# VH-VL binders against Uncharacterized 76.5 kDa protein in phbC 3'region: the designs that were tried, part 2

Target 1, 117 residues: Uncharacterized 76.5 kDa protein in phbC 3'region, of Thiocystis violacea (p45365r139to255)
Amino acid sequence: RILILEQDASHAKKIASLLATIGMETLVVDDPMKILARMQAFRPNLVLMDLYLPGATGSELTTIIRDHDDFYGIPILFLSQEADLDKQLAALKAGGDGFIKKPVSREALIAAVEYRM

## First folded at step 7 (VH-VL; framework fv_danvilostomig_arm2)

Design s27 (from s1 with heavy chain Y102R R104Y)
Fold by ESMFold2-Fast, scan of step 7:
Structure s27 (fold): chain C 117 residues (1-117), chain A 119 residues (1-119), chain B 109 residues (1-109)
Amino acid sequence: as target 1 above (117 residues)
Amino acid sequence: EVQLVESGGGLVQPGGSLRLSCTASGFTVSSNYMSWVRQAPGKGLEYIGYIYSGGSTDYASWANGRFTISKDNTKNTVDLQMNSLRAEDTAVYYCARDSWGRYYAFDIWGQGTLVTVSS
Amino acid sequence: ALVMTQSPSSLSASVGDRVTITCQASQSISSYLNWYQQKPGKVPKLLIYAASTLQSGVPSRFSGSGYGTDFTLTISSLQPEDVATYYCQQYYSIPPEYTFGGGTKVEIK
């Protein structure tokens, strides 16, 4: 099960559709404030998260998720155009597990998900 | 100049409805979480709910089903629709900017508008 | 429901005194706690966020500390303009059902 935190409804739909082609169950969350409640209800095996969201960064959200014992071990992959190595390192230090480059390709998405599932 | 101004408060009978409006200036409600908080006379602060840039809302459990938050990005306003009002809903209602993501706090508050539910 | 308990409900102290207000969460909230000041007849004002970070423009005599379930707001040298009710607030619950403490009224003797 894969939880997708992405504000852009069209982008979220595209990612969910791609994951459906390999049999994944997905839940789209567009409001960062709802992430923990959705994770508790949905019980994802993997979180795909936009690195830059209105009102919060993916790094900040990752810190919040990692503060909860229930979600300590769930892989978090960032969806990002970020090329700055220092910013990527900061996201990993917050507890993230990797990146998928935007715009998201089918091959890159499937490879990253299969590696962690 | 950054400020929030509430309006629409007043007297209402039990069982009645009232709509409060909050006008923002100096920033846009479309880029922020906006929240409502109330305070009964002589009592503490009580959270009501929020609305996000994409239109998503959520409410304190006690407010869910009676209170609805909406916004108008072109008018730069946030509204609180209150239904089935009771005497215990008498309070000053504040509109606040929720800086969730930067400070995770209500960093700007309106002056508040008094709602009295009587007799 | 995540409950915030403040102590004391009220206190009176002299100008120049060190004042301590405490806030206890019913479960661990890490450092996700804010403090607000509300002077008589005025709107609340943000004092401290993330348990210990002072909001811009707030006098340095205010400080916050704590982690987990126990938090403290300290005024190192009480001034007449500090007469107010102080509220703690957790923002750990997501979706936010921000919970405020009951408030601590600070008066000067």
Scores: ipSAE 0.081, ipTM 0.717, lowest interface PAE 5.7, mean pLDDT 85

Design s28 (from dv20 with heavy chain A105Y I108Y)
Fold by ESMFold2-Fast, scan of step 7:
Structure s28 (fold): chain C 117 residues (1-117), chain A 119 residues (1-119), chain B 109 residues (1-109)
Amino acid sequence: as target 1 above (117 residues)
Amino acid sequence: EVQLVESGGGLVQPGGSLRLSCTASGFTVSSNYMSWVRQAPGKGLEYIGYIYSGGSTDYASWANGRFTISKDNTKNTVDLQMNSLRAEDTAVYYCARDSWGYYRYFDYWGQGTLVTVSS
Amino acid sequence: ALVMTQSPSSLSASVGDRVTITCQASQSISSYLNWYQQKPGKVPKLLIYAASTLQSGVPSRFSGSGYGTDFTLTISSLQPEDVATYYCQQSYSIPPEYTFGGGTKVEIK
């Protein structure tokens, strides 16, 4: 089960459709403040999260998720165009597990997801 | 400078409806989380709900179904629609800017607008 | 529902006194606790966030401490302008169903 935190509805549908082709069950979340409640209800095996979100960064949300004992071990992958190495390292230090470059390719998405699950 | 100003308060009959508005200046509601909090006369603070910068809303369990929060990014306003009002809803209603990040808190509050529900 | 219990409900102290207000959460909220000050007839003002971080512009006589379920707001030397009701607030819940303590009214003898 894969939870997708992405504010762009068209991009979220594209990611969900690609994952559906390999049999993955997905849940799209657009509001970062609802992330923990959605994780508790859906019980994802992996989180795909935009690194840039209105009102919060993916790094900040990752820190919040890791602060709650229930979710310490769930892999978090960032969807990002970010090329700045220091910003990437900050996201990993917050508890993230990797990056998938935007624009997202089918091959890169499937490989990253299957490696982490 | 950051300022929040509520308007729309007044006297309403039980069972009636009222719409409050919060006008923001010095920042944009399109970039922030905005919340509503009320305070009955002589009582404490009670959280109502929020609106996300992307437009999604969520409410305290007791408020869900009667209160609706919306916003207009062009006017830089946040509204609270209150329906099926009861005497217990008599309170000063505040809008507040909600910081979102690792820590959450209300850093700026409006002056409040009084809603009196009475026959 | 996450309940915040604040004590005492009211207190009276002299100028220069050390004042302590406590706040207890019904479950662990880590350091996600804020303190607000509301002077008579005025809007609430943020004093402290993250249990112990003082908001810019707030006098250094105010301090916060605690973690988990037990939190304290301290005014090291009470001043006349500190007459107000103080509220704690948990910011732990996501989505943010914030809850406030019942408030502590601080008066000067």
Scores: ipSAE 0.035, ipTM 0.688, lowest interface PAE 6.6, mean pLDDT 85

Design s3 (from dv20 with light chain S91Y I94L)
Fold by ESMFold2-Fast, scan of step 7:
Structure s3 (fold): chain C 117 residues (1-117), chain A 119 residues (1-119), chain B 109 residues (1-109)
Amino acid sequence: as target 1 above (117 residues)
Amino acid sequence: EVQLVESGGGLVQPGGSLRLSCTASGFTVSSNYMSWVRQAPGKGLEYIGYIYSGGSTDYASWANGRFTISKDNTKNTVDLQMNSLRAEDTAVYYCARDSWGYYRAFDIWGQGTLVTVSS
Amino acid sequence: ALVMTQSPSSLSASVGDRVTITCQASQSISSYLNWYQQKPGKVPKLLIYAASTLQSGVPSRFSGSGYGTDFTLTISSLQPEDVATYYCQQYYSLPPEYTFGGGTKVEIK
């Protein structure tokens, strides 16, 4: 089960459709403030998260997720065009597990998901 | 530069409905979380709910089912639809901008609009 | 449910006095606490965010402190224009509850 938090609705739909086609159950979340409630209900095995969201950063949300006992150790992968290594390191320090570069290729997405599932 | 102005308050009978509007200027509601807060006469502040820039909403448990928040990005407005009103809903209703980030706070408030629920 | 308790409910002090207002959370909220000032007949105004950070334009005589469950707002030298009700607010939970304290009314003797 893969939870997708992505600002661009068309991009989120494309990623969800692709993952569903290869057998992954997905849930798209659009509101960062609802992330914990959606994770409680959906119980994902992996989170795909845009690094930059309206009103929040993926680093901030990762810190919140990691503070919750039920989600210790769940893989969190950032979808990002961010090339600044300092910003990438900050996201990993918050508890993130890796990055998938935007624009997201089918090959990169599948490889990253399979590696962590 | 930035401001919020509420409108639509007035007298309504118990069981009735009322729609409040909040107009933003100097910033866009499409880029912000927006919240509603109320204050009964002589009482403290009470949170109602918010709307996300993408359109999803969440409410205080007491407000869920009776109050609905919506927005119109082209008009730059946020509305609060209030149904099944009770005398206890008599209050000044404020809209507020929720400054997001690591620190969240209501940094811009409207002037408020009075809703009186009475027969 | 997370409850915010403010004390005292009201106080009267003289101009120039040091005034302390307390806010207590029913569970730890780290530093996720704001303070608002509401003058008579006016809308609330953000005073302090993140427990101790002063909002731009707010006089330096205001300060906030605390962490976890116990928080204080201090006015180092009370002025006539500080007559107001002060509210604390937590924003720790997500989705946010934005629970307010009951308010502390500050008056001049």
Scores: ipSAE 0.179, ipTM 0.720, lowest interface PAE 4.7, mean pLDDT 85

Design s30 (from s1 with heavy chain W100F)
Fold by ESMFold2-Fast, scan of step 7:
Structure s30 (fold): chain C 117 residues (1-117), chain A 119 residues (1-119), chain B 109 residues (1-109)
Amino acid sequence: as target 1 above (117 residues)
Amino acid sequence: EVQLVESGGGLVQPGGSLRLSCTASGFTVSSNYMSWVRQAPGKGLEYIGYIYSGGSTDYASWANGRFTISKDNTKNTVDLQMNSLRAEDTAVYYCARDSFGYYRAFDIWGQGTLVTVSS
Amino acid sequence: ALVMTQSPSSLSASVGDRVTITCQASQSISSYLNWYQQKPGKVPKLLIYAASTLQSGVPSRFSGSGYGTDFTLTISSLQPEDVATYYCQQYYSIPPEYTFGGGTKVEIK
């Protein structure tokens, strides 16, 4: 099960549809503040989240998720255009597990998800 | 200067409705979580709810169903619609910015607007 | 429901005194706690966030400490301008069930 944190409804729908073609059950969350409640109810095996969201960063959210005992070990992959290696390293230090470059390709998305599942 | 200004407070009869408005200056409400907090005369602070960039909202359990938060990105305002008001809703109502950049703290508060619910 | 219990409800101290205010959470909230200062007739002001980080512009005589369930706000040398009610607030829950303590009124005797 894959939880997708993405505010852009069109982009979220595209990612969810791609993952559905390989049999993945997905849940789209648009509000970062609802992430823990949605994870508690949905029980994802992997989280995909944009690194930069209005009012929140993926790094901040990753820190919050990692502070929660139930979700300490769940893989978190960032969807990002960020090319600055120092900023990418900071996100990984927060507890993230990897990156998928935006715009997201079908091949890159499927490969990253299957590697972590 | 980053600033929040509330308006719309006043006297309302029990059972009535009132709409409060909060105008932001120096930043955009679409880039932040915006919250409402109230304080009854001589009492402590009480959280009401928030609104997020995409329009997503959430409310304290006691406020759910009676209070609705909305926003207008063009006007850079956040509104609080209050229905079925009771004497216990008499309070100063504050609009506040909730910033993840400060570990989710209310870093900017408006001056507050008084709502009095009385016959 | 995550409850924040603040003590004392009020205190009176002399200028120059060390003042300690305590806040206790009904369950662990890690360091997800803020402190606010509200002077008489004024809007609340953020004083400390993340339990111990001082907001810019706040005097160094203010400090916060604690982790888990027990938190403390300390004023090392009380000044006349510190007369205010102080509130703790948790933001551990997401979506936030922001819970404020009952407040501690600090007065000068």
Scores: ipSAE 0.243, ipTM 0.763, lowest interface PAE 4.2, mean pLDDT 86

Design s31 (from s1 with heavy chain W100Y)
Fold by ESMFold2-Fast, scan of step 7:
Structure s31 (fold): chain C 117 residues (1-117), chain A 119 residues (1-119), chain B 109 residues (1-109)
Amino acid sequence: as target 1 above (117 residues)
Amino acid sequence: EVQLVESGGGLVQPGGSLRLSCTASGFTVSSNYMSWVRQAPGKGLEYIGYIYSGGSTDYASWANGRFTISKDNTKNTVDLQMNSLRAEDTAVYYCARDSYGYYRAFDIWGQGTLVTVSS
Amino acid sequence: ALVMTQSPSSLSASVGDRVTITCQASQSISSYLNWYQQKPGKVPKLLIYAASTLQSGVPSRFSGSGYGTDFTLTISSLQPEDVATYYCQQYYSIPPEYTFGGGTKVEIK
């Protein structure tokens, strides 16, 4: 099961549809404040989240998720066009597990998800 | 100047409804989380709920079903609709800007508006 | 249910005294705790966020400490303008409810 934190409904739909072609069950979350409640209810095996959300970064949210013992070990992959290596390193140090470059390609998404499932 | 101003408080009978409005100046509600908090006379602070920049809402469990938060981005306002009011809902109602991002805190508060529920 | 308990409910101290207020969470909340000051007849004001980070413009005599379940707010040298009720608030809980402590009223004797 894959939880997708993406505020753009069209991008979220595209990602969810791609994952459905390989049999993945998905849940789209648009509000960063609801991430923990949705993870508790949905029990994802992997989280895909935008690195930059309005007023919040994926790094900050990852820190919150990792601080809650229930979700310590769940893989987190960032959706981002961020090219700055220092910013990428900061996101990984917060507890993230990798990046998928935006715009998201079918091949890159499926490869990253299958590697971690 | 960054500020919030509440309006719409007053006297209402038990079982009645009331709508409060919160007007923001110096920033936009469309880019922020906005929250409502109340305080009964002589009592402590009690969280009601929030509205997300995208329009989705969430509420404290006790408030869910009776209180609804909405916003108007063009007017830069956040509203709280209160239904099925009881005497124990008598309180000063504050709107607050919920600082967006990792550290959640209410960094800007309105002056509050008094709601009295009585016959 | 995540409950925040403040103690004492009130205290009286002299100008210049060191004042300590405590806040206890029923479960670990890491550092996701804020402190607010509410002076008589006024709206609450953010003092400290993330347990120990002082809000801009707040005097350095205020400090916060703690982690997990036990937190403290300290005023190193109480001033007359510090007369207020102080509230702790957690933002850790699932679902995201900002539970407040019951408040501590600080008065000058």
Scores: ipSAE 0.019, ipTM 0.666, lowest interface PAE 7.5, mean pLDDT 84

Design s32 (from s1 with heavy chain Y102F)
Fold by ESMFold2-Fast, scan of step 7:
Structure s32 (fold): chain C 117 residues (1-117), chain A 119 residues (1-119), chain B 109 residues (1-109)
Amino acid sequence: as target 1 above (117 residues)
Amino acid sequence: EVQLVESGGGLVQPGGSLRLSCTASGFTVSSNYMSWVRQAPGKGLEYIGYIYSGGSTDYASWANGRFTISKDNTKNTVDLQMNSLRAEDTAVYYCARDSWGFYRAFDIWGQGTLVTVSS
Amino acid sequence: ALVMTQSPSSLSASVGDRVTITCQASQSISSYLNWYQQKPGKVPKLLIYAASTLQSGVPSRFSGSGYGTDFTLTISSLQPEDVATYYCQQYYSIPPEYTFGGGTKVEIK
């Protein structure tokens, strides 16, 4: 089960559709502040989240999630165009587990998800 | 200049409804979390709920079902619709900017608008 | 529900005194705590965020400390303009259901 935090509804739908082709159940979350409640109800095995959200970063949200003990061990992968290695390192230091480059390719998405599940 | 101004407060009878409005200037509500907080006369602060840039809302458990938050990005306004009002809802209602990110805080507050629920 | 208990509910002190206000959370909230000051007849003002970080423009006589469940706000040398009610607030919960303490009214004797 894969939880997707992505503000662009069209992009979120594309990612969910790609994951459905390999039998993954997905839940799309549009409001970052609802992520913990959605994780509690949905019980995902993996979280995909945009690194840059309106008014915040996914790395900041990851820090908050990791501070709440309920979800310490769940893999978090960032969806991002960010090429700056220092910024990528900062996101991983916040508790993230990897990156998937935007625009998201079918092959990269499936490989990253299957590796962690 | 960054500010929030509430309006729409007044006297309503129990069971009535009232809509409050909050106008932002110097920043945009479309890129921020916006929250409502109230304070009964002589009492402490009490959180009501928020609205996010995408329109998503959430409420304190006691407010859910009676209070609704909405926004108009073009007018740069956040509204609070209050239904089934009770005497216990008498309070000054504040809108506040909720700084998103690792550190959340109400860094900008409006002046507040008084709502009195009385027969 | 996450409850914030603030003490004392009121205090009177002399100008120049050290004033300490305590806030306790019903469960661990890490450092996710803010302090607000509300002067009589005025709107609340953010003093401290993330338990110990002073908001820009706040005098250095104000300081915050604590982690987990126990937090304190200290005014090292009380001034007349510090007469106000002080509130702590947790923002640990996601989605936010911000909980405020009951407030501490600080007066000069």
Scores: ipSAE 0.094, ipTM 0.710, lowest interface PAE 5.4, mean pLDDT 85

Design s33 (from s1 with heavy chain Y102K)
Fold by ESMFold2-Fast, scan of step 7:
Structure s33 (fold): chain C 117 residues (1-117), chain A 119 residues (1-119), chain B 109 residues (1-109)
Amino acid sequence: as target 1 above (117 residues)
Amino acid sequence: EVQLVESGGGLVQPGGSLRLSCTASGFTVSSNYMSWVRQAPGKGLEYIGYIYSGGSTDYASWANGRFTISKDNTKNTVDLQMNSLRAEDTAVYYCARDSWGKYRAFDIWGQGTLVTVSS
Amino acid sequence: ALVMTQSPSSLSASVGDRVTITCQASQSISSYLNWYQQKPGKVPKLLIYAASTLQSGVPSRFSGSGYGTDFTLTISSLQPEDVATYYCQQYYSIPPEYTFGGGTKVEIK
């Protein structure tokens, strides 16, 4: 089960559709403040989140998720165009597990998800 | 320069409605979570709800169904619509900026506006 | 619903005294706790966030500690300007409900 935190409904739909081709059940979340509630209800095996959201960063959200015992070990992958190595390292230090470059390709998404699932 | 100013408070009859407005200066509502908190005379602080920069809202369970939060990014305002008011809703109503990040906190508060519900 | 219980409800102390205020959560909230100061007739002011991090501009005599269910706010040397009601607040709840403690009124005797 894969939780997707993505504000753009069109992009979220594309990612969910791609994951459906490999049999994944998905849940799209658009409000970062609701991420813990959605994770508690949905019990994902992996989280895909945009690194930059209006009013929040994926690094900040990752820190919050990692502070919750139930979610400490769940893989978190960032969807990002960020090329700055310092920014990428900060996200990994917050507890993230990797990046998928935007625009998201089918091959890159499937490979990254299967590697961590 | 950063401040929040509430307006719209006043006397209202039980069962009535009232709309409060909060104007932000020195920062933009569009990039922040904004919350409403109230305080009955001589009592403690009580959380009402928030609105996210993307527009989604959530409310304390007791407020859900009676209170609605909205915003206007162009006017840089956040509103609280209060319906079916009761004497127990008499309070000073504050709007507050919710700092978003690793930790959340109400780092900027308005001066508050008094709402009195009485017949 | 996550309940915050604050104690004492009020206290009186002398200038220079060490003052401690406690806050207990009905369930573990990790370090997701803030402290606010509200002086008479004034709006609340953020004092401490994340249980122990002092907000910029707040005097160093204020400190916070705790984790899980038990939290403490300490004023190491009470000053006249510290007369206020202090509130703890959790932001751990799912979905977010910023539950406040009942407040502790600090007065000088």
Scores: ipSAE 0.030, ipTM 0.681, lowest interface PAE 7.0, mean pLDDT 84

Design s36 (from dv20 with light chain I94W)
Fold by ESMFold2-Fast, scan of step 7:
Structure s36 (fold): chain C 117 residues (1-117), chain A 119 residues (1-119), chain B 109 residues (1-109)
Amino acid sequence: as target 1 above (117 residues)
Amino acid sequence: EVQLVESGGGLVQPGGSLRLSCTASGFTVSSNYMSWVRQAPGKGLEYIGYIYSGGSTDYASWANGRFTISKDNTKNTVDLQMNSLRAEDTAVYYCARDSWGYYRAFDIWGQGTLVTVSS
Amino acid sequence: ALVMTQSPSSLSASVGDRVTITCQASQSISSYLNWYQQKPGKVPKLLIYAASTLQSGVPSRFSGSGYGTDFTLTISSLQPEDVATYYCQQSYSWPPEYTFGGGTKVEIK
């Protein structure tokens, strides 16, 4: 079970559709502030989130998730066009596990998700 | 508690094939990334390839086409099929777990199994 | 191809000495750098991950530093049980295509 934090409905649907082709159950979250409540209800095995979201960065949200005892170990992958290694390091220091380059390719998405699950 | 044990090593002639198996205990291969790494006598560590939790694989370019990694989630094993073996494939072969909680590091290693390719 | 270069290939030092081993990546790998210790006849053991984080149970005399292309493993006070070959390894590549450095053999004089 994969939780997708992406506010753009068309991008979220594309990612969810790709994951559905390999049998993954997904939940799209469009409000970053609801992330913990959605994770508690859905119990994901992996989180995909955009590194840059309205009102919060993926790094900030990762810090919040990692502060929660129930979610400390859940893999978090960032969807990002970010090429700056200092910004990538900040995301990893917050507890992130990796990156998937935007625009998201089917091969890169499936490989990254299967690697973590 | 948590361990990996390789088996299947031995003597094989050049051009031959051999299948190694790695048995995991204390965790499941269905939820982890697993890798094979080898070490020729007196030499350094060399990465062979990996198998994702979902079963897809990728290989070092030199290994692609000759080595195949697979797994059996029910038996909790990871296998390495080696074909067209050469003398330079003589090495100790390790299976290792990549811990997603440790920034992609090999946190658990098997004891290794020796493969000798000789006429 | 992402190549990891270690230096020196071997060194000899006295008990209590400060020992440093360096590892250089052919291109930037952020903090995705691990260090392994392999004692003679034994399997490799994870010492440090994410460039600077000690694996549980590893003595505090071991430390790692670096970012990008240049990394260092330091043993602040060499002990007899530290005789081993040390390997750096990058885990930056996506998909995973890990590479190891050539190793540094540490001996006591």
Scores: ipSAE 0.006, ipTM 0.539, lowest interface PAE 15.8, mean pLDDT 83

Design s37 (from s1 with light chain I94Y)
Fold by ESMFold2-Fast, scan of step 7:
Structure s37 (fold): chain C 117 residues (1-117), chain A 119 residues (1-119), chain B 109 residues (1-109)
Amino acid sequence: as target 1 above (117 residues)
Amino acid sequence: EVQLVESGGGLVQPGGSLRLSCTASGFTVSSNYMSWVRQAPGKGLEYIGYIYSGGSTDYASWANGRFTISKDNTKNTVDLQMNSLRAEDTAVYYCARDSWGYYRAFDIWGQGTLVTVSS
Amino acid sequence: ALVMTQSPSSLSASVGDRVTITCQASQSISSYLNWYQQKPGKVPKLLIYAASTLQSGVPSRFSGSGYGTDFTLTISSLQPEDVATYYCQQYYSYPPEYTFGGGTKVEIK
């Protein structure tokens, strides 16, 4: 089960469709503030989230998720076009597990998801 | 200068409806969570709900079903629609910017607008 | 439901006194607690966020501490302009819902 936090509805639909082709159950979340409630109800095995969101960064959201003991150990992968090493390191230090380059390729998405499940 | 200004408060009869508006200046509501908080005369602060960049909303359990938050990104305004009003809803209503992220807080508050519900 | 309890509900102290206000959460909220000041007839103002971080422009006599369920706001040397009601607020809950304490009214003797 894969939870997708992506503000762009068309991009979220594309990612969900790609994951469906390999049998993954997905839940799209469009409001970052609702992610904890959705994780509690859906109980994902993996979270995909955009690194840059209105009102917050994926790094900040990852810190919030990691501060809640209920979600310890769930892999978090960032969807990002960020190439700056310092910003990538900050996201990993917050508790993230990796990156998938935007625009998201089918091959990169499937490989990253299968590796972490 | 960052500022929030509420309007639309006034007197309304029990069972009636009222719409409050909040105008933001110096920042955009499309980039922030925006919230409403109320305070009954002589009482404490009580959270009502928020609206997010994409239009997503959520409400305190007691407010759900009676209160609706909406926004207009072009006008840079946030509205609170209040229905089925009761005497207990008499309060000063504040809009506030919710600095969501690791350190969430209501960092900017409007001046508030008084809503009085009486017969 | 996550409940925030403040103590005392009111207090009177002299200028220069050390004032302590407490806030207790019904469950652990880590450091996800803010403090607000509301002077008579005015709007609330953010004083402290994340339990212990002073908001820019707030005098250094204000400090916050605590973690989990027990939190404290301290005014090291009370000034006349500090007459206000102080509120704690949690932002830990999921589903998201902010709850405020009942407030502590601080007056000068």
Scores: ipSAE 0.340, ipTM 0.785, lowest interface PAE 3.2, mean pLDDT 86

